# VHH binders against Intermembrane lipid transfer protein VPS13D (VPS13D): the designs that were tried, part 30

Target 1, 283 residues: Intermembrane lipid transfer protein VPS13D (VPS13D), of Homo sapiens (Human) (q5thj4r3276to3558)
Amino acid sequence: LKIFISAPYWLINKTGLPLIFRQDNAKTDAAGQFEEHELARSLSPLLFCYADKEQPNLCTMRIGRGIHPEGMPGWCQGFSLDGGSGVRALKVIQQGNRPGLIYNIGIDVKKGRGRYIDTCMVIFAPRYLLDNKSSHKLAFAQREFARGQGTANPEGYISTLPGSSVVFHWPRNDYDQLLCVRLMDVPNCIWSGGFEVNKNNSFHINMRDTLGKCFFLRVEITLRGATYRISFSDTDQLPPPFRIDNFSKVPVVFTQHGVAEPRLRTEVKPMTSLDYAWDEPTL
Key: E = the ipSAE of ESMFold2; O = the ipSAE of OpenDDE; V2 = 0.75 times the mean of E and O plus 0.25 times the DockQ between their complexes.

## First folded at step 19 (VHH; framework vhh_surovatamig_d1)

Design d5 (from b4 with V61K; at its last look DockQ between E and O 0.71; V2 from the best seeds 0.00; counts 0 for: pae E 6.8 > 2, SAP .673 > .668)
Fold by ESMFold2, look of step 19:
Structure d5 (fold): chain B 283 residues (1-283), chain A 125 residues (1-125)
Amino acid sequence: as target 1 above (283 residues)
Amino acid sequence: EVQLVESGGGLVQPGGSLRLSCAASGFTFSSHWMSWVRQAPGKGLEWVATIKQDGSEKYYKDSVKGRFTISRDNAKKSLYLQMNSLRAEDTAVYYCARETLKYSPWGFTWEYDHRGQGTLVTVSS
């Protein structure tokens, strides 16, 4: 007599964070989770099934209690383990009505392989990875924090050295999810316009110094499993998205439609050309 | 050097009012969220209120909501706490604190990276 015990879902934690799972609205956590899962991520998959037949077949998760001892982790919106890619914001409530701490966790569901053909592998990873492939030290911030900061680094910015990468989580889930970037090693470089990071894309991002000079980076955004990889690289060997030729005897001034900031006006001298990319990529 | 200097404390009867002030220097005041925290005699530090850098968002501990008002004047680099309907449990040393979001490998965390020497508020009859 041979008995094989399996679970329909294997929950694989690649986030680097302690995560606790349960069936949504169930009264108890999923089996196989212990105090060490509250303190650090488990490297072993969690075997999961929907045991509570009175509740919908939805899963939920929270941050383990050990990473923020003074905070109260909340359960996220329920999600299906039978779907494709997704994302959830995991919130840790701080004292009072403060906004709390947010972790953006990507979800990737894969059919099992080989001996695991009857299971779904569900991979949890950080949703965003900022990958600095440029020659510059870069600063990043959510647009609402970067707005009006000029050359200053706002609260909640993060920086990367050339060749380095960093996991990114939005400081606020109730602000627009728009990222800004700035060259930290160029004097008086001002923050870029905001751009989306939650879809595949490829574009030049424009940053200005205080005199209006444009600096460009190439941005490549690709979903890899559960994670958007946002790569920044130099543009020295790439054609610009736009070239403005002024064939007249007078200077020409233009502005991107919908951009009110006076410093983002662009002048093209008589009988010259300049390279340009949108100051506000989402407009 | 970051400096925060609180003032406006004193002795007041229950039901009375006080306005605390905090003068900030040595940093870009308008770029930081600011908080009031307090410490009752023999007790730990307790959060009271927080205000966003531009003043557009304000958060209060439930026990002071409706009685206390946090405000700021970025031109004067000053933080304020208007305390009305004071109760005996409000007796504490009140500190002006600068909040920061610190990055870690797992994301951002909130910390108070600087606070002043405090101003004593005593509510008693």
Scores: ipSAE 0.032, ipTM 0.476, lowest interface PAE 6.8, mean pLDDT 84
Fold by OpenDDE, look of step 19:
Structure d5 (fold): chain B 283 residues (1-283), chain A 125 residues (1-125)
Amino acid sequence: as target 1 above (283 residues)
Amino acid sequence: EVQLVESGGGLVQPGGSLRLSCAASGFTFSSHWMSWVRQAPGKGLEWVATIKQDGSEKYYKDSVKGRFTISRDNAKKSLYLQMNSLRAEDTAVYYCARETLKYSPWGFTWEYDHRGQGTLVTVSS
């Protein structure tokens, strides 16, 4: 005897995090989840249905307890499984009133086709993905941590090799959500200014070394589904956003308006030109 | 070499006060979050307090809130723990610990990458 089991919703976890699901305001977690789901991401879809007819047809989720044993994962705001894309913030409360850890999880609902026409596939994905398409080893950090670090890597930095990608979560959600980047394989490269990563955009990011030389990466931010992909690439074949031409017989010094830091000043020698991109893209 | 040296521990009566100090060397003290942790006899290591690099953020274990104060002097590369209204349950070896924010595929976690030898605090009548 072969038994086929189906459900109106397939919950697919692509976050890499353990997630626990239940109907919103339900007394019990959704069926089909066990202790292992608290510890690691499920590799198989969770078949889900709204079993509690006394509660609204909303789903909620939390981080599994295995990730932060000393923390208390909280249930997120209820969300619909019937269509569209969205995001939920999953909070883990820490002891001692320390700032909570917040994981932003993308939700993308797609209707099945063919034999799955009556099934909704719900994909949970990371909100941010850093994609290094450059030829450089790159370091990333939240701006607050990168400030004043010079060429040093701050706490909470992550790195990626050329051609690799990494999921990104903000270490401090109460700080400005600005991302900084640094070339790890360029001697004395200093951290870039902070830039937003939560909207589609494309721009050159400027990084300076300790001698004031500028290095650029092309940043491409694209929302696909519920995930922002932040792609970094070389700029060798791309024109810079600005070219500064000094046709005078005297040196000219310029700075980005609002930027007072001396290292971000640029001298243009007489009868010379240089490429430039904003040192602080958020100003 | 990273070094953390605690001092100031001793015997004190319940309700008494102590001030612990930690002298740091071998690293840029002002660039790191610092913490006090303690280990009571027969118990595991427990977090007590944490302070940000510039001292603008301080966090405490619930049981010590209002009684303990963490502070630091970056110029002196020193970490302090003022302990007031001490209780018997505060008896422990207290350690100065350097915190690090570690990234993993699961997110970020705070860990202690260096810890001193500790100083014993005994609260007894």
Scores: ipSAE 0.628, ipTM 0.819, lowest interface PAE 0.8, mean pLDDT 94
ESMFold2 (binder alone), look of step 19: mean pLDDT 83; pTM 0.821

## First folded at step 20 (VHH; framework vhh_surovatamig_d1)

Design n1 (from d1 with K102E S104T; at its last look DockQ between E and O 0.54; V2 from the best seeds 0.00; counts 0 for: pae E 8.1 > 2, grease 24.4 > 24.2, SAP .719 > .668)
Fold by OpenDDE, look of step 20:
Structure n1 (fold): chain B 283 residues (1-283), chain A 125 residues (1-125)
Amino acid sequence: as target 1 above (283 residues)
Amino acid sequence: EVQLVESGGGLVQPGGSLRLSCAASGFTFSSHWMSWVRQAPGKGLEWVATIKYDGSEKYYVDSVKGRFTISRDNAKKSLYLQMNSLRAEDTAVYYCARETLEYTPWGFTWEYDHRGQGTLVTVSS
């Protein structure tokens, strides 16, 4: 005898984080979750149904306790499991008055097909994915941490090898959500300016070394489902956004408007040209 | 080599004050979050206070709020903890600790990657 077991919702965790689910305002966590779910992400879909008929058909989730043992995970704002996509901020309260950690989780709901026509697949995904399609080893950091660090890697930095991808979470959500990048395999490469990653976009990011030489990456930001994929690629086959031509017999110095940092001043020698991209993309 | 050396501990009466110092060397002090942690006899390590690398942010455990003040002098590579209105429950070995924010597959975690030898603070009548 074969028994087919189904549920109206399949919760699929693709975040890499342990997540705990329950019906919003319910007294108990959703069935099918155990201690292991507190410690690590589940690779198996969680079969979910709204069991409490007295509560609205909303779901809530929190970070598992295994990630931050000293922290207190909080339940997020309720969300529907019916159709569409969205994002929820999952908070972990830290000790004392320290700022809590916030994880932005993408939610994408898809209706099943065939024998699963009555099932909604709810995919929980990271909000940001860094995709290194460049030939360089790349370092990433939030702007606030990268500021003033020069060639040093600040706290909270992450690195990626060529051809690799990594899930990204902001170290501090109360800081500006600007991402910086650095070429780790280029000697004396300093951090780029900060750029936003929560909107579809494509641009060149400029990184300078300590001598003022510019290096570029192409940044492509695309929203797929509930995840922003930030792709970095080489610019060898792409024209730069700007070309500065000095046809005069005197040197010309230029800076991006609003940028006061001396390192970001550029001298163009007489009768020379150079490629350029904004040092601070958000200005 | 990273070194953290605490000083300033001692015996004090309840209601008294002490100022702890930590001398840092072997790393870029101004680039790191620093913390004070303490360990009371028979108890585990307890976080006390944290200060941002530029001093613009300070955080305290609830039990010391309003009484303790964390500060730093980056030029001197020094961390300080001014302790006022000391209580018996503040008796502990106090450690200077360097904080590090590490990225893991599960997210970011704050850890202490270096800690000094500690200085004993005894609050007793």
Scores: ipSAE 0.470, ipTM 0.759, lowest interface PAE 1.4, mean pLDDT 93
Fold by ESMFold2, look of step 20:
Structure n1 (fold): chain B 283 residues (1-283), chain A 125 residues (1-125)
Amino acid sequence: as target 1 above (283 residues)
Amino acid sequence: EVQLVESGGGLVQPGGSLRLSCAASGFTFSSHWMSWVRQAPGKGLEWVATIKYDGSEKYYVDSVKGRFTISRDNAKKSLYLQMNSLRAEDTAVYYCARETLEYTPWGFTWEYDHRGQGTLVTVSS
């Protein structure tokens, strides 16, 4: 006697967040979820089936309770496990009328093959992936957390080694969703201006040290499935778009119009030139 | 090394006022969000108020809204809680906390870093 056990769906959590699943409008969470799932990202796939035949075949999810103990996570808008790619917002209501937290989670459905054709693999992916293709160690932060930091890193910044990648989630959805970057291996490098990462785009990002020397990275943003990949690379093969020539005997100081950060100013010394790219290229 | 030193607690009658202070050192105070949390006798830790790094945003638990005011002085590296119209249910040890974003390989988590001894507030007749 051979016994074959199969489930229609495998739910695979690649987001780095604790996720809890259930059938939409069902009274109970899906089987196989434990207190550990409330506290931390699950390391194994969850076997899932629609147990309540009185409800539509829709799934829902929420953030696990353990990462925001003072908050109340809500169930997201229902989604089909039989569809293609999609995105859902997972909300956490906070006490004291604090702004709610919102996590955007990508959903990618893949059909099984061969004798597993009746099984779907459903991958829950981060919305953003930071991919360091540069020769530098990089630091990243949401602009509001990087504001005023100069050469210091804000509490809880994220870093990457050359050739490595990291998952990113916005710490505050009520702030402008603008990313900043800093070269960690360049002495006294200050944070870049903010840039958008939620659409396909390509640009140079400008950084500088406290002496005014400019440094550049090439930023490439591509949507792959439900995930924006934000790639950072060196600019040795792609010089920045501007050169400023100062033919005068006096220094010239300028800023990009609309940039509020006072440290993002540029001086061109007398009788010299410098390469430049916008400090906030998506402004 | 990060240090947070609370002061200003004491015994007051219902309806009275106190001002709590927290002296901070060992980190860039002006770049961090700060909070007050409290622990009543026999109860768990409760969030009270939070203030943005530049003082421009303030948030309060509903039970203290309109009675308590959080403030900061970045030049003195100090956090304050003005407590007015005190009630018996405000009796607790009060801690100041630095909001911290703990690094992980996949992102971060948000926590209250309360490492001081706290200051006792007792509201009774």
Scores: ipSAE 0.026, ipTM 0.458, lowest interface PAE 8.1, mean pLDDT 82
ESMFold2 (binder alone), look of step 20: mean pLDDT 84; pTM 0.828

Design n2 (from d1 with S104T T109E; at its last look DockQ between E and O 0.62; V2 from the best seeds 0.00; counts 0 for: pae E 5.8 > 2, SAP .709 > .668)
Fold by ESMFold2, look of step 20:
Structure n2 (fold): chain B 283 residues (1-283), chain A 125 residues (1-125)
Amino acid sequence: as target 1 above (283 residues)
Amino acid sequence: EVQLVESGGGLVQPGGSLRLSCAASGFTFSSHWMSWVRQAPGKGLEWVATIKYDGSEKYYVDSVKGRFTISRDNAKKSLYLQMNSLRAEDTAVYYCARETLKYTPWGFEWEYDHRGQGTLVTVSS
């Protein structure tokens, strides 16, 4: 005689996307999901349990079929509903296995409150939020798409007005997941080096114009629930990360070690100083 | 102005070969994924093949795998489709298409934003 003790799970969809759930490798979708769940997100929690006792207690999810009629949504890698914070890439598969559409969905597991203390709440939300708290209009792109673009905006860029935010998903999982930023309202501003967004961090990001002048934003990355908020703000009231003083009567030229790009050399004129932050933050 | 000009179509016997070309102008060719699509008489558009901007990834619809080869020459701003072992069902107007990645409120989507005039391929005895 076996006694199985389990708590029900509430699956709470805060992604803005239609999501369909099932136990990983089970034959059927979780109960309580209907055609409307394929077309739009539900605001009501989905009560979920592991009904197939012959399979591991892992959940999986996919994008609802209605949002991309010509695509085939794929089931993601299985995940535990009892884990902490996590993320999954949900893919909509295209013919011939060509690159599809990708949605980065954060997962946050919380114990229920009040009358629901016996239930685990599992919250699904967009993994990345780009929050423009600066005074500039900003452009963002995955580094591979921004590489070699100079002052142009590549395919796959997005932009935000000052004070606005936008959900971000990586266009490609197989490229380095490094974000670049550019000031759109500064003449001849070139894309920044790539930086990571998948961990809490705080730093200055360096962008240059075509004459080599450095411009800075403060970047603050904080995991809040299922979502990394990547905040960009002005630096005019912050100390610079580095200040280079040239006390000689000749110009001094320097570069960040490991950076081959010729335009990222910096000249400090005789008897003057210059503020600096890494051109390539990951090196 | 973005322009795509296809050439190399014609009449061939079953089992024959053709090489299609597409001359691109008015954009940075080396920064875009490119595709061939085709339209058989009385049918809708069918995707045939796609190539990454640097040529390092190539994708084909199952019906042409092993027979067709997509390639590009970024210095010449040209896209190619080598078509071998042609069959009657390959008869179609073939179009060179530029892909772009468009952002939506929910994420990025691939779309074709420009297409050439097409080149007719006829496979018959």
Scores: ipSAE 0.067, ipTM 0.504, lowest interface PAE 5.8, mean pLDDT 84
Fold by OpenDDE, look of step 20:
Structure n2 (fold): chain B 283 residues (1-283), chain A 125 residues (1-125)
Amino acid sequence: as target 1 above (283 residues)
Amino acid sequence: EVQLVESGGGLVQPGGSLRLSCAASGFTFSSHWMSWVRQAPGKGLEWVATIKYDGSEKYYVDSVKGRFTISRDNAKKSLYLQMNSLRAEDTAVYYCARETLKYTPWGFEWEYDHRGQGTLVTVSS
């Protein structure tokens, strides 16, 4: 005898974080969740239904207690499971006046097919994914941490090998959410300017070494489901956004408007050309 | 080699004050978040206060808010903890700790990668 168990919603956690679910404003957590769900990401879909008929059909979630033992996870704003994509901020309150940790979780709802036509697949995914498609080892950091660090790796940096991808969460959500990148395998490479990663875009990012030489990566930001994929690739086959031609007999110096940093000044020698991309893409 | 050396501990009466110092060496002090942590007899390690590398942010455990002040002098590579209105429950070995932000599969988390030998603070009548 085979028994088939079905639920209107399958909650699929692909965030890498432990998540706990319940109906919004419900007194109890959703059934099928155990201590292990507090400690680590579940590999199995959670079968979910709205059991409390007195409450609206909204779901809420929080971070499991396992990853921040000293913190207090809070329930996020309620969200629908019936369709579409969205994002929720999950907060973890820390001790003292320390800023709370915030995890942005993407939510993508899809209808099942075939025998699961009456089931909604709800995928919880990281909001940001860094994809290194370049030939370089790359380091990533939030702008606030990277500022003034030169060639040093600041606190909260991530490194990625060529061909690898990594989930990204902002170290500090109360700081500007600007991402910086550095070529780790290029001697004396300085951190790039900060760029936004929360909208579809494609551009060249400029990195300089301590001698002022420019290095470029192509950045492609694409929203897939509820996840922004930030892809970094080599620019060998791509024209730079700008070419500076000095046809004069004197050197020409230029800077990006609004940028006062001396290291970001560029001298173009007489009768020479230089490829260029914005040093500060957000200006 | 990273070194953190605490000083300034001692015996003080309730309501008294002490100023702890920590001398740092072997690393770029001005680039690191620093913390004070303490361990009372028979208890575990407790976070007390944290200060940003530039001093622009300071955080305290609730029990010391309004009484303790964390500060730093980057030129002197020194961390300080001014402790006022001391209480018996403040009795502990106080440690200077360097904070580091590490990436984990779950995101970023702060940890102490270096800690000094500590200085004993005893609050007793």
Scores: ipSAE 0.629, ipTM 0.830, lowest interface PAE 1.0, mean pLDDT 94
ESMFold2 (binder alone), look of step 20: mean pLDDT 84; pTM 0.832

Design n3 (from d1 with S31D K102T S104T T109E; at its last look DockQ between E and O 0.76; V2 from the best seeds 0.00; counts 0 for: pae E 6.0 > 2, SAP .721 > .668)
Fold by OpenDDE, look of step 20:
Structure n3 (fold): chain B 283 residues (1-283), chain A 125 residues (1-125)
Amino acid sequence: as target 1 above (283 residues)
Amino acid sequence: EVQLVESGGGLVQPGGSLRLSCAASGFTFSDHWMSWVRQAPGKGLEWVATIKYDGSEKYYVDSVKGRFTISRDNAKKSLYLQMNSLRAEDTAVYYCARETLTYTPWGFEWEYDHRGQGTLVTVSS
């Protein structure tokens, strides 16, 4: 005898974070969740239904207690499970008045097919995914941390090998959400300028070494479901956004407008050309 | 080699004041968040205060708010903790600690990657 258990909603956690779910304003957490769900990401879908008829049909979630034992996870704003895509900010309050950690979680709802036509698949995904399609080992950091670090790796940096991907969360949500990148396998590579990663875009990012030489990566930002995929690739087969031609007999110096940093000044020698991309893409 | 050396501890009466100092060496002091932590007899390590690398942000455990002030002098590579209105419950070994924010697959975590030998603060009548 086979017993089939069905639920109107399947909650699928692909965030890498432990998540706890409940109906919004409900007194108890959703059924089917145990201590293990507080500690680690569930690999199995959680079958969910709105059990409290006195409350609206909204779901809420929080970070599991396992990842920040000294912190207090808070429930996010309620969200519907009936369709569409969205994002919720999950907060973890730190001790004292320390800034809380905020995890942005993407939500994507899809209708099931076939025998699951009456089921909604709710996918919780990371809001940002860094995809290294380049031939370089890459480091990533929030701009505020990367500022002034030169070739050093700041607090909160992450790295990726060629061909690998990593989930990204902002270390400080109260700082500007600008991402910086550095080539780890290029000697004396300095951090790039900060760029936004929360909209579809494609551009060249410029990185300089301590000698002022420019290195480029192609950045492609694409929203898929509720996740922004930020892809980095080599530029060997792509033309640079700018080419500076000095046909004069004197050296020419240029800077990006609004950029005062001396290291970002570029000298173009007489009768030479130079490929260029913005040092600060947000300016 | 990273070194953190605390000083300024001692015996003080309730209501008294002490100023702790920490001398840092072996790393770029101005690049790091720094913290004071303490361990009372028979208790675990407790966070006390944290200061941003540029001093623009300061955070305190609730029990010391309004009484303790964390500060730093990056030129001198020094961390300080001004402790006023000391209480018996403040008795502990106080440690200077370097904070680091590390990435994990599930997010970011603050940890102390270096800590000094500590200085004893005893508050007693």
Scores: ipSAE 0.251, ipTM 0.647, lowest interface PAE 2.1, mean pLDDT 92
Fold by ESMFold2, look of step 20:
Structure n3 (fold): chain B 283 residues (1-283), chain A 125 residues (1-125)
Amino acid sequence: as target 1 above (283 residues)
Amino acid sequence: EVQLVESGGGLVQPGGSLRLSCAASGFTFSDHWMSWVRQAPGKGLEWVATIKYDGSEKYYVDSVKGRFTISRDNAKKSLYLQMNSLRAEDTAVYYCARETLTYTPWGFEWEYDHRGQGTLVTVSS
């Protein structure tokens, strides 16, 4: 007979945000959460169990109240601590029902090891990490905010220096979840088309300057634990997806099907070639 | 240089109406969310209303819902607050404020990056 004293779940907060947890539809927070948890941006593991046997074994979480004194953090949709990869949007409700603040939190469940084999380690981390492995300073924005901005940076943009990473959260859940990118250190570079970041993928993203010249980055999107890492790198060592050769003596003009924007027309001069990638990756 | 100039404040009796205006210059007005905030004597700043850059979304603190209407005219670069059914509790200096959505290491955060000097509204008999 062996008697093991353990919590079934260790909740590991790697988000840098104060997080409060409870069993979904229970009336009280989990034991062991105090005022320090409402304020702390990085926490030691929280030992957690489902105390209310009359409710389903689902967990919920919210942002700690201490970092938004004039807002009300809401509880997210319930989630299983026994599942695989997941994500939740944690919303901080603002006065007058104005658009709230949103945090996208990834969830990764790992089995315990050794004497903790019956314990699940549940890791919470920011869902999206933008990783700038390129030689350029990059700007990022949700597509709806980048619409019509030309070479300007809209409200809700973020930037990264070469070799740096930044956490990303969608400014609005009610807009399409499409990301745009722009080279900040190339004169007159215009925002890319929108692309998804919530699935593994690998592609070239096209940006143009005001004269129509194409610039490319390689985008690699991989789920690593709880976090999609969206990596941007230079394309010097990669062939472009397309090369257009014009062997005629007249210019050739083409456009991506479904793209109405006149500046996204492409001309290939006589007897030349150019490299191309889709202007609108989702079309 | 970003400039926000409020006008239209004054003394009114309870139940009366007043229309505040804010003239904006030095930035592309139609690209920015705008807000009214107020400060009662001896109290902190209180958010009153916010309007989206295209006017399609409007938000109000609960104490003014149904009485105040925020609006904007992007062609005239002007922000307005129509205040009806005024109460003594509405007495404050009212500021026109430009909002921005600022990225922090923890996520996006609403901030007021510019505000005017304010216009005094006094509701008293």
Scores: ipSAE 0.077, ipTM 0.540, lowest interface PAE 6.0, mean pLDDT 84
ESMFold2 (binder alone), look of step 20: mean pLDDT 83; pTM 0.817

